# VH-VL binders against Protein STK_02290: the designs that were tried, part 20

Target 1, 225 residues: Protein STK_02290, of Sulfurisphaera tokodaii (q976g0)
Amino acid sequence: QEQLVAVNELNENLGKVLIKIARDSIANKLGILKINLEDYLSSLNDPILNKKGLAFVTLETYYGNSTSLRGCIGYVEAVAPLKEIVSKAAIAAAFSDPRFPPLSKGEFDNIIIEVTVLTKPQEIDVENRWELPKKIKVGEDGLIVEYGILYSGLLLPQVPMEYCWDEETFLAETCIKAGLEPDCWLNNKVKIKKFQGIIFREEKPKSEKILIIKPSEVKCKKEEI
Below, E stands for the ipSAE of ESMFold2; O stands for the ipSAE of OpenDDE; V2 stands for 0.75 times the mean of E and O plus 0.25 times the DockQ between their complexes.

## First folded at step 6 (VH-VL; framework fv_acimtamig)

Design m05 (from k04 with light chain S93T V95W; at its last look DockQ between E and O 0.64; V2 from the best seeds 0.60)
Fold by ESMFold2, look of step 6:
Structure m05 (fold): chain C 225 residues (1-225), chain A 126 residues (1-126), chain B 106 residues (1-106)
Amino acid sequence: as target 1 above (225 residues)
Amino acid sequence: QVQLVQSGAEVKKPGESLKVSCKASGYTFTSYYMHWVRQAPGQGLEWMGIINPSGGSTSYAQKFQGRVTMTRDTSTSTVYMELSSLRSEDTAVYYCARAEKFYDFYSGYLNYFDYWGQGTLVTVSS
Amino acid sequence: SYVLTQPSSVSVAPGQTATISCGGHNIGSKSVHWYQQRPGQSPVLVIYYDNKRPSGIPERFSGSNSGNTATLTISGTQAMDEADYYCQVWDSTTWVFGGGTKLTVL
């Protein structure tokens, strides 16, 4: 087994470092920050950053009182040290998200960067598939639905909180994300995995201050109306 | 620098099996997916399947299900594709092609092929 | 059984803009990738996700995708651009390639 970063090893200071890695990697690709990225990452010797890890980088455009999604890419297989996957995911979120054009220099100062570090996904083992909703905790768990390599979908733990979904709805929506029928989770050939995450987010674009967000703290948008 | 180096050309008879190797270098072998694509002479490209080198899991195009087997050896950073019960229409250049493993919320794990091997010509004739 | 349709050939004078179409039902809802294959060589990725360029691909390569047509555009076409070009999509069950377009620079 590969040694993985545990989410509870990450404190505020490491969260700031992860966000800085993401921002500097994007700045480097834009030509704003002129560094050798490989040397930069190699200079980061913190043992925790050098463990293999799982993360998503989310970019949002900042409008003062609101934000909108600008890119979100991650790795859920522990392929490299956490510092490297955050750098690679940040670059991909900025330039390779199919929903958005490549990030421009003009946008760079108006984005918020968020890094979500994940636990290792664990397959949920049940004798009766109808028990799956009982094994899932909205506000704590993210879900992965897999049917072979080619049909997979992932929803982060904050997503069902944002939409006020119950566990069965969360399963159904993750099935849909995988390109499968909403009831795919009842199919014994479909793997359902759960994971947890901790969120580090810039308070404002390029701010030194960050927010540490537990998914359980995310407010339902219906309650905000 | 990423390189995918494939085994040399082969001549086979109908009913035999082919096995092509693809040796990866210049990157962490288990950090990327590997695909196989073939191209009959003078024709277009045809996807055959995918392997995850880190665990060895595979998925095959329906046309080849039951005839194709993909494996890997992590100690040599090599993937293999075996196609059994060969027919003359299996004459083609066979390519390995690498893909990123990052997940994006629009395409999922289904990423474009960023680097290709040099190709292996397999001729099936009596 | 999704079908991608490309013209068999496109000819362009040096310096002109070449356009290579890739037709498919509702292809605008799919991500399109483009590969260049020079004679006797392996394919090389030139455009991914409709309009993104990999590192090392010249700015004269661009792409678009809407409705039933994706397009690879090569501005300021050079002799070195002479090659076969393939579009590719995931159709929900398999990877599908177009039949290929031979670009000739005359």
Scores: ipSAE 0.638, ipTM 0.847, lowest interface PAE 1.7, mean pLDDT 90
Fold by OpenDDE, look of step 6:
Structure m05 (fold): chain C 225 residues (1-225), chain A 126 residues (1-126), chain B 106 residues (1-106)
Amino acid sequence: as target 1 above (225 residues)
Amino acid sequence: QVQLVQSGAEVKKPGESLKVSCKASGYTFTSYYMHWVRQAPGQGLEWMGIINPSGGSTSYAQKFQGRVTMTRDTSTSTVYMELSSLRSEDTAVYYCARAEKFYDFYSGYLNYFDYWGQGTLVTVSS
Amino acid sequence: SYVLTQPSSVSVAPGQTATISCGGHNIGSKSVHWYQQRPGQSPVLVIYYDNKRPSGIPERFSGSNSGNTATLTISGTQAMDEADYYCQVWDSTTWVFGGGTKLTVL
């Protein structure tokens, strides 16, 4: 997991390309677009796109003045090029998210695509596990909780902002997501990693205009997971 | 097209070790987890263990702890499963199975076995 | 250990609907996957995450999961559907399979 794509290597143009990769991947799976996906991805020669990276793809149904979650999938293992990760995540978000039925063709033109690219996760090292909340900043940091290969959970930086969590709650919820107890972060055998992210989002469905959003700009929706 | 091609059938004696290979093609090898599942003659499927994309982490079923070792070679896109101290009860068809693992916002660990190798019959007999 | 219970066998006439159950404690809170295994062949994923179909799987295959029972349903059953079917879940540290159900098409 060395030499992953860094946030400062990304720009609006690459953001647009990542969104396009996501949208085209979904379109191809729906049969709206007829391409060889492997050839399509291989044709993208930008060095950054070919660099190993982490990413999440979030799909939202667009209702004009509001949106609702329609799918969100990511890959934590940074062993593939960013372009492939985004493609896979997009397809998974559309068709394999267990919370939602597979995306239909009729929905495609009414979804907003959001791509979050993650920085290299860094393990948080503290002598006293009770100090972990002080090493985390809500609105900036995402978290990964790992306990062996079987227990792993990741929450994006924008998630605690959306749900108005503090740092301790953020840790607890990440533990739960990992399939562990809420206080798992107090166990020194559990690895806690933090990362940052950059968010690229369509302004409207299929919009050419892409927004760059900081996690700290995300407002609390006062919703519960 | 995704393909998992396993090594050929083997005959072993009790106390010996087996090593089965699974060569992957048609996809990015380093993007997927690999599982091993076996099936004794006339019996059901039994999970043996999992290896992550990098090969740096594994987890084995308790039943096989201490006897099983899973490895992978990125350069050859091959995963290996070694089982030592073989017993007659280890007679089975051994399968490698690709597993997609991903994360979402709220649901935690997500995976399933989407492609399987053709299987490798290993017979353990005196 | 978590246990999945399947009937040993189910029989159906061609064109009729086959139903295979998979019982487990609070299985409705888990994601259930189903595999088809024809004689002498490797397992094939036919349903994942309760009710999703992989590419290439006929629409006559469907799944549901609620309470303590997951169900694989095959409508308009064909001779080629004769196989063993396994349900599967993930439970904490282990991937658990049901005992399998032999589906016979009469």
Scores: ipSAE 0.537, ipTM 0.836, lowest interface PAE 1.2, mean pLDDT 93
ESMFold2 (binder alone), look of step 6: mean pLDDT 92; pTM 0.942

Design m06 (from k04 with heavy chain L110P; at its last look DockQ between E and O 0.64; V2 from the best seeds 0.62)
Fold by OpenDDE, look of step 6:
Parts: sequence; structure tokens; C-alpha cells
Structure m06 (fold): chain C 225 residues (1-225), chain A 126 residues (1-126), chain B 106 residues (1-106)
Amino acid sequence: as target 1 above (225 residues)
Amino acid sequence: QVQLVQSGAEVKKPGESLKVSCKASGYTFTSYYMHWVRQAPGQGLEWMGIINPSGGSTSYAQKFQGRVTMTRDTSTSTVYMELSSLRSEDTAVYYCARAEKFYDFYSGYPNYFDYWGQGTLVTVSS
Amino acid sequence: SYVLTQPSSVSVAPGQTATISCGGHNIGSKSVHWYQQRPGQSPVLVIYYDNKRPSGIPERFSGSNSGNTATLTISGTQAMDEADYYCQVWDSSTVVFGGGTKLTVL
């Protein structure tokens, strides 16, 4: 994971392509499109798309003046090209998110797709674990909590913004997501990693216009997870 | 088409080691976790352990700690499971099984085994 | 250790509905997966995340999970459904399988 896609390597054009990959992947699974997905992905020759990368795909149902979560899936380990990760994440978000039923054809045209590309995660090293909150910035950093292979949790940078969390709460919630106790981040055997992200989002379902959103621009919804 | 093809049946003696291979094809090998599960004759499924996509991390069931080693070779898309100090009780069909682990905004979800190898019978007898 | 309890056997007449239970403490808070294993064959995923069906699995297979019991339901049971069925969960850092249920189609 030494050569992951960097945020500065991405631009609006690549963002559009990533959104398209996600949308086409979902459409293909629905049978709206009939393509060979492998051939489609292989045809994309941009070096950045072929570089290993981390990404989340978020689906939201569009109601005109509001949206609601419809699916969100990502991979913690970047062991595949970014284009493939986005494709798989999109399909998983649409059909394998356990919180939601599989996406129907009727819903497809009312879905907003959001792709979040992550920077290379970096372990946060501190002498005193109580200093960890000072090394984290809500609105910029995402977190990964790892304790062995089976205890791993990742929260995107926009998540604490959306739920109005401070840094300590952010750590605690990431621990919970990892399947650990909220105070797991005080354990020096637990690895805490931070990363940043860039968000590409459709302005409207299937729109040509793609928004680039900073996590710090995400507003608090005052909702609890 | 996703395929997991395992090595052939083996006969071993107590105290020896077994090494079973699982060759993957039809998908991106480095994108999935691999598990090993065994089944003694007439018995249920028993989980042995997991190896991550990169092969850099493993986790084994407590029962097999110190005796099992899982590895993977990206160049050949093959996963290996080695079990040492074999006993008669180790007689079983050994399966490799592919799995994904999903993460989302709010929670992590454990993986499930969507594809299985054909199994490898290992008989341990004196 | 976390334990999943399944009945050893269930019998059903062709065309009838078979139900296989998987008991576990607060299993409703876990994700349950189900596997079918026909004699001499490898296990096959038939239900994942409590109630989702993989591609290729007939609609007659369904799942539910609440409280202390997960249930695999096979409606309109056919002869080909005769197999062993295993439920599976994650507990802490361990994969746990049920003991398996032999479904006989009479």
C-alpha cells in the first residue's frame, strides 16, 4: 500500500470517470446495461485509475430538496486498482449493504452517487494515547482503527462533520465500528491511522455536473448513528 | 467465472505436516480474503483461519494456533494452508473459501463465504 | 465460546415448507449466513446477512433473524433441496458454525 492514489492526482475529469464507473457498474448489475464489466474496466487506461486506491461509494435517494442514505460500502485494504475498487464498492453499496434491500431498477434514476477517494492512511504515533485527539482534525481526517485482522473499522472524514462529533467522540465511534470498546484508542496495541479524502458527488441523479466536496464543508445534521 | 481449485487428496502419518493449495481464478485475487474450513468425516464445518488479500496478516482459530500457517502467492493466485504435527483427528476434508469484508459509513460487516473450493481430503493414519 | 444450535434433522414432504432454526444468544444482533451442502459436495452460500440471496439461489430460499433465533425457510421444497444446512456468524474474532441440520425430503 505504498503507492496509493493521492488526492492531488485527482481532478474533476477523473471524478466524473469514477462516478461513471460506479453508475455503469450498478446499471450493468441491474441489467439496464449489458456490458462485460471486466472489459469495460480494462479499457480504462488512465494511469491514475490503474493505481491502487481506497474508495467508498455512497448512494443516496434523491427527493429534490433532500436526500437519504441508500447504501455505503468501501474497502479498507487498497490491493486493487482504483477503478476496480470503485466498481466493486458501487455494486456492493447497491445490492449488498445489509441495512438496505437490493436496489431496484425503479430506484436507479433517483439515486445520487458519491465517490470518496482516500489518501494513504498513516499511523498516528504518540507517546501518550491521551494525546491522540490532538493529532486528529475533524473535517479533515478520516480514521482507521485496527486490532488484528478481524477488528478493523473505518470512518470517512465527512462522518464526524455530519454527526457533529469532536475528535474524542470520533475515535470512540471508530472503535465501535471496529467492533471494539469505545475507549480502545487508549490501548497502545490498537493501531490508529488517519487519512484524508476527496469527495466526488453528482449534483443530481445522473447529472453531468459533478461536485467536488471537502469534508469540512459537510454540515451537521444533528443525527445519531 | 470464479473458481477455487484445490490440490489433490493426501495420506499422511501422525506427526507429519500437510500443505494444501488453493488456486484462484476468474476474479481479482488480491481483492478478497481467503478462509480455510475443514470437515471431519460425518461432522460439521470447522473454521481454521483467515488470510487477508495481501497475505501480510492472518488469524487462526485458537485450536490451531501454533500448528497452522496460511500463506498466499499473488504471482500464482494461490493460497496455502499448512498444518503440522498431524493427528488422526486431523483427518478431514479441507476447504478454501473466498470472502469479502465490507465497511460503510456507520458499521463494519463481517464477511461470508461466497465461493468454496472443491475440498481436499487428508487422511491421517498410522 | 459462542454456540449456534441447530436441530440435527428436519423432514419435509415435497412442495411443503421447511424451516431450519439456528439458535444463539442475541443472534438477532449478528449477521447470519447459511450454507447448503449436498452429499459429497462443497458448501454453497444460500443466504447472507440474514435474508439476502446470492445470485443463482432460488427465491424459495429465505431467511430471518430476530431475538435468539435465525431461521432458514425453504418454500415449495424440492428433492434437490435435500442437504445439510449450516448457519454461520462472527463472534469476536472467530467464525462460528452451527452443528448443521440434515434436511430430508420425504
Scores: ipSAE 0.528, ipTM 0.833, lowest interface PAE 1.1, mean pLDDT 93
Fold by ESMFold2, look of step 6:
Structure m06 (fold): chain C 225 residues (1-225), chain A 126 residues (1-126), chain B 106 residues (1-106)
Amino acid sequence: as target 1 above (225 residues)
Amino acid sequence: QVQLVQSGAEVKKPGESLKVSCKASGYTFTSYYMHWVRQAPGQGLEWMGIINPSGGSTSYAQKFQGRVTMTRDTSTSTVYMELSSLRSEDTAVYYCARAEKFYDFYSGYPNYFDYWGQGTLVTVSS
Amino acid sequence: SYVLTQPSSVSVAPGQTATISCGGHNIGSKSVHWYQQRPGQSPVLVIYYDNKRPSGIPERFSGSNSGNTATLTISGTQAMDEADYYCQVWDSSTVVFGGGTKLTVL
């Protein structure tokens, strides 16, 4: 009923714009950039940015040779234009992540911003629930487990790659993330959805250069050890 | 500026139904959950349920299952709460309250109410 | 059927620190939110996620949460702080409110 952004519509230039939206939104909330945020977003006329979208914004503290997580918040329902989703997610990741205090002005120049754009999650329809593992692809798909309106667990596509999980383990761990039994995916009342994603990441704090990361490129840590 | 404007006070008889509206403005209506909370005179806050305005899905507190219905109209940015088979103990101020829809990757949904409607007093007089 | 327990009232002299408790089993593992309700008005969020302050809420409001007790603290209390205060959590699939605490500033 509404048009959604597709991941393959996003190029490097749009990735840079998404990161800029995130960074400027945080800067505005800190008082570093004095703008009217609503007017700023309204000025972004690219048709792709105005399509409905889903995204996570991840903030990491930069230490030169390493980083640490500083916030990670997103939207898993395509309820607003991608530009607005990224702005809201950035602000929430900086100031409303329960794991961290609000981002300070002093931290602003030492964070890396990462925007992960997701496809719309699609419910996996099977007649026999035992076929669900065959309908997902580790390295490509992320998973969402839903039971009702607020039972939700989500694992990003790179997670099973990092842990060397097979598809059935991926399903079980996503159930656990949702606060359900590991075999919840066999329950016909539980919805299993899959999605894909692409990652745009600053190379260094505030850098013009960005990295584009596909989850399929993540290698299993066992292989590297 | 975010605003939640509710319909006016009502007087009802036992056995009737009430229907309260909550019109949202100043934000993208489908980007937030809407909850309903009531407060009987001199009492505390009591949660009634939640609606997702974008899809219309709902979840109700057990106490109100079978009596409460929440709906929305996205074209008018309005949520409705209907409570049937009214009793005198349903006399209360009824509030709509907005909740963030963002998802924290590790902690899940926030489940706090950042803006509340002005409240609608419904009196059930026998 | 998770229960939050608050004292029914707390009195404090102007300029002093008010402390309002919210008791619950292992509440320290939950996120606690606090609302202020002035007479005749709607509730207003004053603390979310245990200790975060929304924009426009004075710095004299703070919160903590550990073990079996969450606490709302108001330093330098003023007459305008006289209100009912409610704690709130999400437990499984439901919203739970405390019974409310009437703060009186004498």
Scores: ipSAE 0.687, ipTM 0.860, lowest interface PAE 1.1, mean pLDDT 91
ESMFold2 (binder alone), look of step 6: mean pLDDT 92; pTM 0.948

Design m07 (from k04 with heavy chain L110Y; at its last look DockQ between E and O 0.63; V2 from the best seeds 0.00; counts 0 for: pae E 2.8 > 2)
Fold by OpenDDE, look of step 6:
Structure m07 (fold): chain C 225 residues (1-225), chain A 126 residues (1-126), chain B 106 residues (1-106)
Amino acid sequence: as target 1 above (225 residues)
Amino acid sequence: QVQLVQSGAEVKKPGESLKVSCKASGYTFTSYYMHWVRQAPGQGLEWMGIINPSGGSTSYAQKFQGRVTMTRDTSTSTVYMELSSLRSEDTAVYYCARAEKFYDFYSGYYNYFDYWGQGTLVTVSS
Amino acid sequence: SYVLTQPSSVSVAPGQTATISCGGHNIGSKSVHWYQQRPGQSPVLVIYYDNKRPSGIPERFSGSNSGNTATLTISGTQAMDEADYYCQVWDSSTVVFGGGTKLTVL
């Protein structure tokens, strides 16, 4: 985990490739494509794609003037090359997100794919746990809360923006996400990590144009989790 | 094809230790968590613990705390479970089970057992 | 500790529908997984995340989860479905299994 893909190593071209990996992986699982996924991924020789990385894949149903969440899965342990992580996350987002039924072939052409690549998470060290909110920046930082191996929660940088959270609420919600009490971040035995991310998003379903989005640009939807 | 192949049956005496191995193949070994579950004769499934992909972190059921050790060897794609101070009540079939961990926006941590080893019978008798 | 309660046994005639319940406090807020274990064999995942079927599992297997009860349903039950069935959840940093239900196909 010492040499993960850095955000500054990524560009629009690699973003397009990551989106393509996600889309092709889903298509292959649907039977729209018939490829050997392992061979396909192995054929990608870009050194950045072969570095270990962390990523989330988000799927949204496209309605023209609006979108709705259709799946979102991520892997936050640097156990595989970025290209494999994105492929795996995409398949999981489409077919294994517990909130949604498996994606159907009929939905595929109306899905927007978003890939968020994460920086290496860094533990936030403070002498006083009450200072943690001051070490976090909404619109920039994502959070990981960990208490042992079994209590773990992660929220992406764009999440507090979408829900109009402040830093303290962001911490509390991440605690809840980890299966802990909202004030778990006051416990010095709980690890709080922050990371940043770069977001690659299709402008439209299957679009050749890829958007690069900063979490700070994400608007509040005034929705509740 | 995903396969989990466990070591053979063992007979132990009270006070001894057992060490069961689980060799994984057919997938990326370092991408999945491994669990151990045992089943006493005629009884239900009992969770023992979990080890993360790197092998650097474990969590054990309270019942086995201080008595169980889980390790993994990446070079051989093998996970081990050692149980010490054996008792007659430890007579059981021991299973390794693969589990995936991922995150989503709203629901948190998810984990289930998609593949199981064939089981290892360990008999503890005086 | 969190407890999952299953009936010890369920009997069904071939071709009929078998229903196995898994009771737990507010279990509807959890994700329930189901495993099938035939005599002398290892457990096999048959339902995950309440109602999802792994590849290779027949469509006659389905699941639901609401309130305080999760349910595994086997429609058109066949002789090969005779097995022990276990429900499973996560709770407070531990995996919890139900006591298991023996399904007999008459």
Scores: ipSAE 0.375, ipTM 0.780, lowest interface PAE 1.5, mean pLDDT 92
Fold by ESMFold2, look of step 6:
Structure m07 (fold): chain C 225 residues (1-225), chain A 126 residues (1-126), chain B 106 residues (1-106)
Amino acid sequence: as target 1 above (225 residues)
Amino acid sequence: QVQLVQSGAEVKKPGESLKVSCKASGYTFTSYYMHWVRQAPGQGLEWMGIINPSGGSTSYAQKFQGRVTMTRDTSTSTVYMELSSLRSEDTAVYYCARAEKFYDFYSGYYNYFDYWGQGTLVTVSS
Amino acid sequence: SYVLTQPSSVSVAPGQTATISCGGHNIGSKSVHWYQQRPGQSPVLVIYYDNKRPSGIPERFSGSNSGNTATLTISGTQAMDEADYYCQVWDSSTVVFGGGTKLTVL
């Protein structure tokens, strides 16, 4: 069988290593850390890190009592070992996110890094597409909507939790993300895929202590009002 | 080192088909999208379509829908573009061009072309 | 049928600043990429996502994009910058190129 990382293989120590890979890759590109990145990655011999994997790297600017998005790039096909995916995604999030300028040396000590490892997306098959909401679990699943290669959209598992969406709303919003009508999920030519994720996050910039976050733990803001 | 090496120049007659190859090396073939772009003599660039080498899925520009077919062979790391029912207006240099597969929440998978093949001149004349 | 409009040619003296425009309806809402093509050669990416520079592209290359116009700017223009330049966007799942601008450095 394929040599893919399972989310349940990842523990706190591996989460710390993934975050370190991301931070060291960015530091190397900035000239702060003088290493040969290829040699560094090759020296990481943990079997789990060498399995193919899927991940997003998120950067946030830290303000002490709040944070703001600074970059977020990922790979949703298992095209390379997890360690390499995290390194490449970190560099892209820092320097190639179209929403933000390239990260500067001055910013490096004021960002927090988050690595989200994903399961392999799997297509949801139903006899009657009206049953799709029943096959989706808010708080556990992320969604991908695809129509051909060029109409695609992705929402992470925490998104419907943040907005208090039900399953049908989650499907509709993912359709919109793909550039399609909200009811596109009823169209038999549209693929709906689901996946799960686990989040490893620095508690604060460059901290050794990390947080492990399950999407189901994200509190809905509607509850406060 | 990334290389995209295309097949050699061809001379064709109207009504025939062409098939250009693009062999990738220096990177994991299935980790990137491949596009085809052509350029008629003295003219600008014209996009023809995209293939995902991982599963072979494709999307073609409207102008070429029904005449173009893109395929790949993962065992040789090669992408092919076939254009049928050739006309003199199809005389052009044909390029393969690579694009990253990383996902960006603003642009999705709509990325720029970071490496290009050397081009294949195809001349269609009677 | 989204159209990108570029001037046919731009001429500058060495050391001067060249600007190449790329006009399109509401192009400021799109990401613009720029390619350099020297005579007889393949295109090379010089700017992506409006204003980002790939590794190995000189700092004298810069880009901007707002309203109906994207602009490629080359400061301190050198003879080696003489080439055709193409802007490119995605529109409705289609790649669209500008018509190209010949930059002459005399």
Scores: ipSAE 0.486, ipTM 0.799, lowest interface PAE 2.8, mean pLDDT 90
ESMFold2 (binder alone), look of step 6: mean pLDDT 92; pTM 0.945

